# Designs tried in a protein design chat: VH-VL binders against o27280. Part 55

Target 1, 266 residues: o27280
Amino acid sequence: MDSMNVPEVLEIKRIVEESESVKTFIFSWDFRREVRPGQFVMVWDFRDEKPMSVSLIDPVRSEIGISIRRVGEFTDRVHGLSEGDLLGIRGPYGRGFELMGRDILLVGGGIGMAPLAALADEATARGMRVDALVAARTADELLFLDRLEAAGVNISTCTDDGSCGFKGFAHERLLTLEENHDMAAVCGPEPMMFQVMRILDERDVPAQLSLERYMKCAVGICGQCCLDDTGFRVCAEGPVFWSQELSRVREFGRYRRDPAGRRVPW

## First folded at step 20 (VH-VL)

Design ce10
Fold by ESMFold2, fold request of step 24:
Structure ce10 (fold): chain C 266 residues (1-266), chain A 118 residues (1-118), chain B 107 residues (1-107)
Amino acid sequence: as target 1 above (266 residues)
Amino acid sequence: EVQLLESGGVLVQPGGSLRLSCAASGFTFSDYGMTWVRQAPGKGLEWVSMISGSGEWIYFADSVKGRFTISRDNSKNTLYLQMNSLKGEDTAVYYCTRGDYSYPFDYWGQGTLVTVSS
Amino acid sequence: DIQMTQSPSSLSASVGDSITITCRASRKIGHYLNWYQQKPGKAPNLLIYEASTLQSGVPSRFSGSGSGTDFTLTIRTLQPEDFATYYCQQYLSTPYTFGPGTVVDFR
């Protein structure tokens, strides 16, 4: 197996400002390189390289979209780019979401709605009934609402400050929603996912959750994305895990590790 | 040995404000979420508020939302509860406990008594 | 909010007895239930988490069982130090709630 994978340099075709802090960068893409919702790409700005979720998979227009939240030095530099500028893209990597049954619940927090928006498009194209719980701190940070509505998704919202929809957290809103889904897909802040998983477990709803961890190689050989105790590699066996897989992962919902290997609380 | 010590409980008038502190030792404070639980005299336990290890995730009981705030200073190993617009029903012993959404409440302080009375 | 009830509100027992305390939730909460012990004038102490898992240092005479809405704490061979008030607490979702407590008195 080849241990080297180099980024393909691609031109930014369009930039969509999704919110004050989130932009979607759209590239032309040859879909002979298959991309599945929940897989990620490594984005290279010629200085550093970070994993990012694919939010748009559009074979008709031959486009992919990558949604990036401004959170630090790397993402600040990428947010400063313009249409026509270049980025390196390698991938896709990882295990994507698997659709099952006819009724799916999506639970997304903040930028976590990005891979779920891609999944919603696939689920609706398959004729599934899609309910989405879209969570954020404020109304201005709710992502992809118009796109989800246009796709025929049934949307519920919650905001920490109550500025749109239910005032409170995703797991609190979830208690008040219908319980009869065949599966759920969850992506967002890990404390949100941990508490949502608890609700879904009580309801016996099969759930897939997408984790985020530090990555270097993205192909499973360097060990930087390993989860404590299990040895699961987020870039290889994940980033999407079934809830029963995560039930064996002590660190899930409780802490993460920085690049130096130090425990960092949520 | 894990130790939690609350302080700041005092008699206050209705509508007043009070700040409680909880000094933590014997563990890596920032690794754990923290919780306030109260107990009115002769009554049971009531969950009040909790805060994650980083301080980013904060939760309140409905009875105190908008009146209480919770914070922590990880450099001083100290948890705080700021109580505003106090009512008689806030009269209780306030316990500091280690735990949040991800851990049960495994270690408790001895409590500090807050009395709200005209 | 998820309401918790406990039965009985109090009971009297002797050293060596076996006793059972029950806790009921207003909705299914799975196994997301803890038990605490509180002695007079003292802070609570965690006994059991996840409905049935003993906290470290808790004697094996304590056991917890149940799931869904109905839960039981059992104390076998009561010791003098076991006379206390016992509370259940759900953690399925915020706001977390405690039961009203069960007082175990020395007969």
Scores: ipSAE 0.839, ipTM 0.931, lowest interface PAE 0.8, mean pLDDT 91
Fold by ESMFold2, look of step 22:
Structure ce10 (fold): chain C 266 residues (1-266), chain A 118 residues (1-118), chain B 107 residues (1-107)
Amino acid sequence: as target 1 above (266 residues)
Amino acid sequence: EVQLLESGGVLVQPGGSLRLSCAASGFTFSDYGMTWVRQAPGKGLEWVSMISGSGEWIYFADSVKGRFTISRDNSKNTLYLQMNSLKGEDTAVYYCTRGDYSYPFDYWGQGTLVTVSS
Amino acid sequence: DIQMTQSPSSLSASVGDSITITCRASRKIGHYLNWYQQKPGKAPNLLIYEASTLQSGVPSRFSGSGSGTDFTLTIRTLQPEDFATYYCQQYLSTPYTFGPGTVVDFR
């Protein structure tokens, strides 16, 4: 309870190099505070605080993993840290993925595979059949392939440049793949998710999609993560939404708002 | 009033290059993705390429992939199509239209004719 | 690629007639289908999106229906300005494709 709105300072136990631009930071975690795939934490580097998805949930080792792509000043600073260095963590927050049925499809783009890797571990532990479509711009950015294979996940890949697997976008590859799933979980660039959702809707596959928006409080008070017209708060009602919830969200797939409230297209 | 005005269509020899422009007005250009659609003389419509509002998301028809490049300058409200290695089958009226994967093609320009002939 | 066909390829009609144009996709495309009108020598105009939703400013005599693979555009009480070519277009996935067109011509 004491970490609800105040970061707990934790030591980086281990760093895994997932790619040239993505590292997973592993911390000891007390699982009396339950963590679900698709939930996020706020990571504090003693200057700024950003939401990050949980990619590893390991109650046996009492570990949580947070995968971070280097994309700006905050993530540059965090990537410069070493094992033994400190970060503040508060959470988890948000609504995670719910598993249903026997057969699940995962569709992940880039760092969006992080929460899906955690979900894959849970799904396989429950005895579900898991298919994953892993997408990236180039082969070097395909994430978690060895981990997914070791978990028994059936993997298809695509890359924008064709350097690995199908040359093209995730929705284009998905159109040519097997259509027999009880549910899907989707996380990645919002234009990818929008186009993937269209195909899943045509297939009548229930889908859950994880959105990313600017966050400050993470507990539903400040309103910075609100979606236009619906009032959904990504930190409270999301970040994971059912596709039917998103069908009511005008901005999904079309634009987002920056910290100043300005409309920014995808 | 939304207006789209294409320009740059001319006669070009096979193997040549050409850049088309589309000037946009009457709406916030950067809020919308844009698309090129072409129509060969006496034929139907063919989707060519589209680009998202930010310019980050770009798609091509297989027939032009690797030969055509799409771009936009949001400060000038202008969409571009760079066409290289032109072939006879590229002969068409080229329309710019407002829309991409996230919006239907709701406003169209008048088109500009590209003729590829020796 | 998702192939689109249209029937008929052409038809002759009189002012006041009601006409129906069909569009078929090579695979299920749900409701991800648009209709366009193109008058001779002019740019296309959007008529219908999402299979059945009328674009703003389009007369109510136009309607769209269908889902899956089979779609219909209906024009009731045909007017002189409706003599044009009509195209369907799928947007389930890239590459987007148009039907070959249906020419509606004066009888």
Scores: ipSAE 0.848, ipTM 0.931, lowest interface PAE 0.9, mean pLDDT 92
Fold by OpenDDE, fold request of step 24:
Structure ce10 (fold): chain C 266 residues (1-266), chain A 118 residues (1-118), chain B 107 residues (1-107)
Amino acid sequence: as target 1 above (266 residues)
Amino acid sequence: EVQLLESGGVLVQPGGSLRLSCAASGFTFSDYGMTWVRQAPGKGLEWVSMISGSGEWIYFADSVKGRFTISRDNSKNTLYLQMNSLKGEDTAVYYCTRGDYSYPFDYWGQGTLVTVSS
Amino acid sequence: DIQMTQSPSSLSASVGDSITITCRASRKIGHYLNWYQQKPGKAPNLLIYEASTLQSGVPSRFSGSGSGTDFTLTIRTLQPEDFATYYCQQYLSTPYTFGPGTVVDFR
């Protein structure tokens, strides 16, 4: 048995309240096990297991962070935990982001900023110029702004209600930004990502996008996270995909499948 | 056969309210985002609002933001447009069309006329 | 907002003619453009999507081309039923915007 697939019981070292609905859980991590931005881990609360993106990678402190949005029963339980409590973590899994070029654009919506925050840290550490468009419904849902600023990221914000930054959606704000970038990384709601990808395509900016699907095994065996027609497994071939790959995925931005395999529209 | 049928268009006074309906048939309604497009008499087409299949993602033209609300009832295969604080400039034939950010507007209803006048 | 323009605003032609309508966007929009046909008192019909893909059921005499800012709709061998108003529409970004329309009438 590959020890990588056995959950390691880890103590929550620290909890950062990112917003009213988002907490980052920090764990000690043995960096002999490499982890990349865009990869995910399976979080086990000894009752259920869910995939979560890694939002912090700190080799200096030997820590990783997992940002979790409160959206259901599992996350409700996890949000009820305190520092010192235990969680099972296995992974990391999936294909992470690949950095290329000198100038990178990050476009994130809501909790989608989690993996992008980790990517921002890596990119800035490499001396890249990083621009980030951070989107949320309201100002209080904007994530990681202080962290990104501290890292030297040039931040633009947009909110649906105009409570902070540009009033409107990420794709609308992006249209007003005329900066050229060597690559883009996108993560957030699929309707956002779909429309952002279109703009990036028009601009001939290579783009990577991170998808979220119902996931069970995380190791490409069960097929629960398979994308229609292509057979792409989000846990194996993803969750980070190039825009060219996603252009072949008909369901992208249109629907997803629930645990029962039923189509659910966005 | 895909069919869209708008209803609710009537004469209203400025400042009034009106709700339009669009009955859909011939396809799985929830699989598609829906859009309202209007056309003032003798004028061109104007995009008004768009709603995703689930209804969770909604978009409006600036000209109607804060005044109009778009919704849908997938159990009834019906799209709605609630129009408040109506103005003379809102006078138009309102079309229901199948399509959203990911699909072209490939099917249209025959439209319903909304007239805002004193 | 992305502004769309069309040229000409109107044109007169005869049955059998070949005509071209142009559409221009205020900024580059890639291939994210649709063409619609509208007859008087009727709803618009989709003709072409993604700048050049013919909608199912539309006659092959219709064709679309272009990318970036300049697009064209061509109707070869104009038929009596083709006399109508034609609109281009961008969907690169919201708000989606239509061209002002081109009226094709009888000479």
Scores: ipSAE 0.944, ipTM 0.969, lowest interface PAE 0.5, mean pLDDT 96

Design ce10
Fold by ESMFold2, last read:
Structure ce10 (fold): chain C 266 residues (1-266), chain A 118 residues (1-118), chain B 107 residues (1-107)
Amino acid sequence: as target 1 above (266 residues)
Amino acid sequence: EVQLLESGGVLVQPGGSLRLSCAASGFTFSDYGMTWVRQAPGKGLEWVSMISGSGEWIYFADSVKGRFTISRDNSKNTLYLQMNSLKGEDTAVYYCTRGDYSYPFDYWGQGTLVTVSS
Amino acid sequence: DIQMTQSPSSLSASVGDSITITCRASRKIGHYLNWYQQKPGKAPNLLIYEASTLQSGVPSRFSGSGSGTDFTLTIRTLQPEDFATYYCQQYLSTPYTFGPGTVVDFR
């Protein structure tokens, strides 16, 4: 592995509109470049480069899907693209999820469901029982429900405004769900993950959580993705961490650092 | 030194509205989530609402959902509680405290009394 | 919601006594419990977090123990300033809830 990979320029094969604000971009992919659920890629639009979640891993069709939420200038430009247009892709990077046992709980908030959808496909292909708690602010933002249902995943939903499923937050819904999973995988807004981790800790359920931090090199050299106290690099030792690893990280759930290194609360 | 000072408590008719303020000093306000806790006369403590440091993560007790709104102005170091459709059950001393889902409630103001009565 | 109860609801004690207050949750809450002290006419004050960790500046005569559903606050060698009401509070999940309080009065 090189210290810095050059982006490969790929054509957008297909675009799936997942919601008003989320699109999945499908590319042909040579699976000699192995991809695991929970890893990420850097997407380059010839002006800027951002980390994005891999939501579809399909070796049979030789395709990957990358889900992107419209949140700013970069993602606005990407959302304006059409099939046949070009993007640069480098990666995959980071440590993905590790599956164990027979029963897994997925807890996803918003776009955080993207890597969990990929994990659900792998888990069901292994014959695991998969429960998913899918959370969003509103019903229109619940992602991948049809796909998860078709895969045989047992779905519970919650929305902040109560427009679909349980009215409330993911950790509040989780408190009322069955408790004896072999593991959990969690991805979403960090305050959601922090509170979910607390409940999983009480239940003695091993959990893996996927963090997001500012990234520049994506291979662990520049120091921009380091966590306070431990020096863990989100792009190298993460983005997926075990809950025990995160229990040593005081910033988790409490704050992050912006590109200038300033503390920013959640 | 951390200081929290509530204001705005007054006698209000049932169905009325009221806004409480909490002025903060002695710490970086935006680094901390904030919470309102109330105490009815002669009764125990009741958690009312929390707001994260950025203002993006907001939580309410069931008894006040839909009637109360919490907000903060980080440029003015001030926490607010907007109380609408007030009921007799809302009569209490309202405390401003520092803390949210990520920290325990370590500093408290002295409270402001809200009385809801005809 | 997670219901919290406390026992006793009140007690009378003398300076120098050792006392124990109990708190029970309606479901397992692990170690996600805080204790607060409220002196007459004053705001509450944090004593203990994470069931057993003393807040900075709290005298060592205070201690907390327990996990799961049952917790205790112990005050050894009661001092005049310890006559107050004591509340437990769970923080496993929102909505956060307090116990009803235990009043510790001078005998």
Scores: ipSAE 0.843, ipTM 0.933, lowest interface PAE 0.8, mean pLDDT 91
Fold by OpenDDE, last read:
Structure ce10 (fold): chain C 266 residues (1-266), chain A 118 residues (1-118), chain B 107 residues (1-107)
Amino acid sequence: as target 1 above (266 residues)
Amino acid sequence: EVQLLESGGVLVQPGGSLRLSCAASGFTFSDYGMTWVRQAPGKGLEWVSMISGSGEWIYFADSVKGRFTISRDNSKNTLYLQMNSLKGEDTAVYYCTRGDYSYPFDYWGQGTLVTVSS
Amino acid sequence: DIQMTQSPSSLSASVGDSITITCRASRKIGHYLNWYQQKPGKAPNLLIYEASTLQSGVPSRFSGSGSGTDFTLTIRTLQPEDFATYYCQQYLSTPYTFGPGTVVDFR
């Protein structure tokens, strides 16, 4: 068994409260094991295991951050943890984002901003101009605004209820923004991503999108995260895909499969 | 055969409320987002609202936001449009159609007439 | 919102004629355009999606072309059943918007 696939029991070094429902758990990390924005780790609380995107990559402090939204039993337990508590972490896994060009557009919805925040840090560190469209249902669900601003990111916001920024959806706001980007990275709910991808396609902006699927092995063996009609494994070929790859994925934006393998519509 | 059948269109007074229904058959209802499109007498088509397969993602035209709600019951293969605070401008034939942001409107019901008048 | 226009508003033609209807968007919408046919007292029917893909069951005499802002629907050999109103519809972004329609009637 690959040592990478054996969870390391790590101490929660710090916890950052990003919002009412989102916390970032920070761990010491040995960067001999490289991690890139867009990759994920499997988090094990000794009862269950879930894939989580890496939201912070800090080689200087030898730390990584994992942002977790409270949405179910597993995340409820994790959110109940304190600094000093232990979690099992294995990974990282999957294909991360690739940076290209000088100007990058980030479009994120809700917790989807987690991997994009990490990408923003890398992009800005490379001297790229970064625009970010941060979407959420309400203002209090907008994530990483201060962090992005501190990094020099040009931020636009949109909320479903208009409580902050543009009133409406990400694709609607995007339509009103400048069309000057070398590439885009998108992460959030698939209905959002699907519609955002369409606009980016119209603009001929190369786009990478991060998908979320139910995962078990994270190593491309069990097939639980396979995308229909393509054989793409989100854990292996993804979770970051190019738009042209996703154009071949019929289920993208339309449905996903639950742990039992049943189709669940978006 | 895909079939969509709207019902509920009647005469209502301004400020009134009405709920339209659309019964779907001939396909897996939950696999498709559904859309309401209306057509005022002698006028063109107007997109009204759209709902995803699960019902979690909903979109409205500005003209009906805050007044209309869209919902679906996948166990009953039925789409709904709850119309509140109706105005004369809402007078139209209302069509339910199969389609959403990822599918064209490939099947339409016969429509149901909603008349808002004093 | 994306505004859609059509030209002409109406046209008269004879059976066997070839006709072209134009649709224009207020901004570039790529190929994200559909065409619908509506006969009096009936619901619309999808003819073309993605600007140029013929819907299953639609006669091959119908064709769509265009990208960006300008689109065309062509009926090569007009049949009696083709006399109707035709609408274009963009789906680049919500709210989805329809053109005002083009009425094709008998000459």
Scores: ipSAE 0.946, ipTM 0.970, lowest interface PAE 0.5, mean pLDDT 96

Design ce14
Fold by ESMFold2, look of step 23:
Structure ce14 (fold): chain C 266 residues (1-266), chain A 118 residues (1-118), chain B 107 residues (1-107)
Amino acid sequence: as target 1 above (266 residues)
Amino acid sequence: EVQLLESGGVLVQPGGSLRLSCAASGFTFSDYGMTWVRQAPGKGLEWVSMISGSGEWFYFADSVKGRFTISRDNSKNTLYLQMNSLKGEDTAVYYCTRGDYSYPFDYWGQGTLVTVSS
Amino acid sequence: DIQMTQSPSSLSASVGDSITITCRASRKIGHYLNWYQQKPGKAPNLLIYEASTLQSGVPSRFSGSGSGTDFTLTIRTLQPEDFATYYCQQSLSTPYTFGPGTVVDFR
């Protein structure tokens, strides 16, 4: 894995508290290394390395932002860092989102809104109409609402507990929303994405969905991010797939595989 | 051979509580989501609740939200439905079935009768 | 909720007949429609999923068709074991609503 790319050690320039459990870490970035919404980077804390989606792409200020949810030992350590501390970053990797048409729907669950926030900035800059369905378990976990509103995005919210917006799941809220988008971009928990994809398929809305799988090399060599029966590598042919590509992926929405190759249900 | 065996259905007073169980065998239980469907006597089928293979994702019909909870113990191959604040309209045969948002309901148990009556 | 209706509510038929049961959704549901059979005193059984795919072990005299809002279940050459109640069920979104059922009785 050492020979695939060497992480560049970068100083944390700024930390934004997005919620109790989510922080955005902002770094100076040389945009000769092009970054597109939906691509990811590998973040190295000098002990372990994890893929993270880019949530801010700002070539004018020469900055990128990486949003990280605290969920385990690695992310606990990263959340304990301060401005001025160092992290290793390699990438970007993967296929990002492609914008089409004039009207786009974004459907994000939890931290899945991170790459969609970056996409929303690009879409609005192109003059597209952007609708976003932002989902979380609770109101406190809805991400990027002020940023999306400032960008001119039309926001609908839903929370599992009903503390903000529609009480229920993203696919249930989606059923009650406008059906006339040119495309959709979806990122979040895979059961949410499966159920959202089914509704978008019924509406004949072209959809791109961003998958997460275990990754080691991130450059397509080790095979750890392969999807059953297709040979697709999430780090190379994805992480963003068209819904038609995912129709061939039996495991989508149903299970994933651990590093030992064992089936793990959602 | 896939088998699903429900138990726990009894007569209970309105406002009471009851826990139903469904014992599963003949398949890898944790690989599949599970669903409860009920049928009032002489009436049609009504979807009640659904839980994913890991147990992390669960869903309810509006008529039971806040009153029922669904859970599973994958080490015991058992699905549960905890029913609180029971009402007369909850009187039904409760079926355990294999399936969730990603699979149709392909195998069903025999059902267990819950009667809510003064 | 996506409301499902079925027609007829009941019908009488003889062994050997060909019958058709219709199901209509209150909104377009694509091909996300399942059919179940329930014999008296028994649990339901899955017959057809995704509008037209026969479940393993279901006789070929059963077929399903339709998309969007209108669906049909056809039983060719009715057998004695086919006298039952038939339910459609949408699988587009939660809650997974069933139709009210169609009772197929012996004439």
Scores: ipSAE 0.787, ipTM 0.908, lowest interface PAE 1.2, mean pLDDT 91
Fold by OpenDDE, look of step 20:
Parts: sequence; C-alpha cells; structure tokens
Structure ce14 (fold): chain C 266 residues (1-266), chain A 118 residues (1-118), chain B 107 residues (1-107)
Amino acid sequence: as target 1 above (266 residues)
Amino acid sequence: EVQLLESGGVLVQPGGSLRLSCAASGFTFSDYGMTWVRQAPGKGLEWVSMISGSGEWFYFADSVKGRFTISRDNSKNTLYLQMNSLKGEDTAVYYCTRGDYSYPFDYWGQGTLVTVSS
Amino acid sequence: DIQMTQSPSSLSASVGDSITITCRASRKIGHYLNWYQQKPGKAPNLLIYEASTLQSGVPSRFSGSGSGTDFTLTIRTLQPEDFATYYCQQSLSTPYTFGPGTVVDFR
C-alpha cells in the first residue's frame, strides 16, 4: 500500500490525439496492481499533481491510458509532452464502477467519456450488451467513438449544435430511447448527470455516477473533496457513487468547492 | 424575504428586439438557477428558458431557440432575457422565477408584459 | 416533448367542498410533478412539488398524490381564497411543460 502512494516515474509510451483538446497518454502498467474503470490516478509532472481518470485498461498489452483535457496550466504542460517523456503516476485510487446484469447503458459528456470508455471495454469483454449515449457540444468534441464501435458498443450521439446525432442534450436524447437496462453508468458535467439521473430514477434503472471534484491527497485525509452534509470523500467513497448516495448529497448538480474551498455554482 | 422584480416589458414591432431584466433579493442569487416562464393573454404557462447559477448552462424552449438568449450578472443579482426577432406569438407576461432542473419554481416575480404588434 | 393534460378544464364549487383536479402526462414522469396556483392578475405560487410534498407555508388542506402518468391535486374544505387556476408541471426533462390549467370558480 505504501508503494501505491509513491509516484512511479513512467515513460509516456504513446500519445493518442482524441480531439483538439483531449490527448490520451499511454503507459506500461504492471497489472499486479489492480485498476478498475472509474478509478483515478494522480498525475505528477514534477511541478504539480492532478487527479485523472483511467480511460484505457489493456491487460493484453500491459498498458493503461489516461485521457487529459487541456483546461489549465498543468494540462497545458502535459499536453506539451512527447512520447518518451516522463510523468509520475500514483494510484489507482477511489471506488470504480461495479458491473451488474446483462445490459448496461453508458451516458457520457465530454471528457466524462474517459472512464466510461474503460468500462465499456470491460463490459463488452464480459459479454454484456453495451449501449452508449455520447454527448458533446459539437461533433469534433465527441470522444472514443471509433474505439467504442470497435468494441461492439451500440452508440447514440448527441450534440448541442446538432452537428452529429441528436440535436440537444444527453438527458433529452435519453428520454427518446425506450430500452430498459439493468444498470447505467454516467459521467460528465453535473448538470447533465443530475438530469440524466432523474430519468434513470423514473425508469428504475440502477445508476452509478462519477463525480469530478478537486482532490489533493487522494487518500481521504485532507478533506478537500468532502461533499457537504454527507461527509463523503470523493477520493475515498467515490468518485463513483450510486444514485441513492448522491440523492443525499445536497451540493450534487448545484455547486462545488474550488481549491480554496469556496462554493462555486454550476 | 425573497423578491423578484421583472422589468423591460414594452410594446415592440415584429422583428424587433427587447431585453428583460429581473432583479433578485432576499437570497444568495448565485446559489440558484433561474427560469423565465411566459403567459400569453388569457392562456396558460409556457416554460421559456433556464440558466444555471454560474450562467454556464442554459436551456431554451424550441419556440425561442436561436432568437432568445439568457444571461445573469451575479454581482448585480440580476437575470436577463435578450429577445430578438420578436413575433406576435411572443406577446405575453414574462415571469422571472427561482428554480431550475434541481429546484421547483418556488418564487415568482409579478411579471412584465411584452407586446409584439405592428 | 412531454405533453401535460388536466381534467376538468373548469369546475364550480362551494366553500367547504372537497375538490380534486387530475393531471396526466403523455409519458411516465415518476414523481417529478409540481402544482401551482394562480389568481387573476397575479403570479403563480408553488403548492406542491415532487407530486406530494407540500411547499412551506401552504395550508394542509392541499394535498398531492400520484406517480407515473396520473396525478391528483386535492383541496379539502375549500376556502374563499382557493378559487383560482391550478397548473401542473412536469420537472422530469426539458422542455418543462405545464398543463393547460384548471379554473376553480364559485358555484
């Protein structure tokens, strides 16, 4: 366990350009260290450290992939790296997704598709039927479509501007889909997840949702990622939560805490 | 006490533009998403638009998409509705209400009348 | 879009009566339904949210029930101030839609 908390310096084996703003960094991984879809790792560029979801788990190639969206100084630096460069990786951390049943629905928005892509691979490998609703603002921001298709996932797309698939939001598209599933996994902006969760609740579909919060220690000691009223630590009890758990979280879909601990509305 | 006060409703010609404002008080404005609902004379209620607390997320009814924009200034506790390419069917009392996808519409302003006529 | 209907469109009642208004959704909406009251020339007021939860400050003579597609608003012992138009509204998905309203007037 101690070794898990020490960053391992790994060489970037490959870089996949997913979109204009998203790259997947691939690393060799010793699978004696178990990693599950929905878990995250702490990525260290020797200056700063950020939590990132695992988007690829490949036991055959002994590789993992971490998809990173360019959104700030840290990610700008990381996006400037090349194959052969080094990063520090510690983890994995957090509670991942649990698969159940035969039919699973994935609903993802933007970079939220990262952990879901990994989940899709596992689900399909287990012989599950996987439907994925992939949402983005525009067509060029839709992630992992080719990868999902190759895995045998049934894909539905929606874009805010209608440039691909359904014109509208994920919850709106979901409403038009009539099929029932044994479970659902959701990841994306919380306004999307909140509205999707209501539809899934109405349909009595068990749902797991992955939250993105500011995390510092990743080991449940600093409290920076604590959710109001519940005491849930996103890095320890999450980031994957059941819908019943999130229903108790007042801040879900409404606000989050910034690095200074201030409330920031969605 | 929660208060919402709409303003800006006037007579405009078809194709014209108008901006409505809603001044909020009595609560932490940024903690709540806000919604516009309109009511044509003698008719029922119609959901128009919704905006999240930060203003980053917003939604529109199909009847107004591409013509209306919603925004807010949390420093001024004010909600806005910019209405362009106005049509006769846009004639209505426009209500500002506190509420969004996570909250029912629990507080309403008294509304402001927008009349679109040649 | 989810269409909402109400029945009846209007009804006449007397003070002290018990009345029931029905709301129906074109699809299942779980418990995501709100009820509003509107008096002439006034803004709507929230009465009930999530099908059966009474809004703070609303008299207990108001009650809501139902799930799925069929919902009811009941007013027990109708008071003079209860004569108004009542609207149901689904809160399951955008675009949020209202019922056409039910007018409750004096007999």
Scores: ipSAE 0.938, ipTM 0.967, lowest interface PAE 0.5, mean pLDDT 96

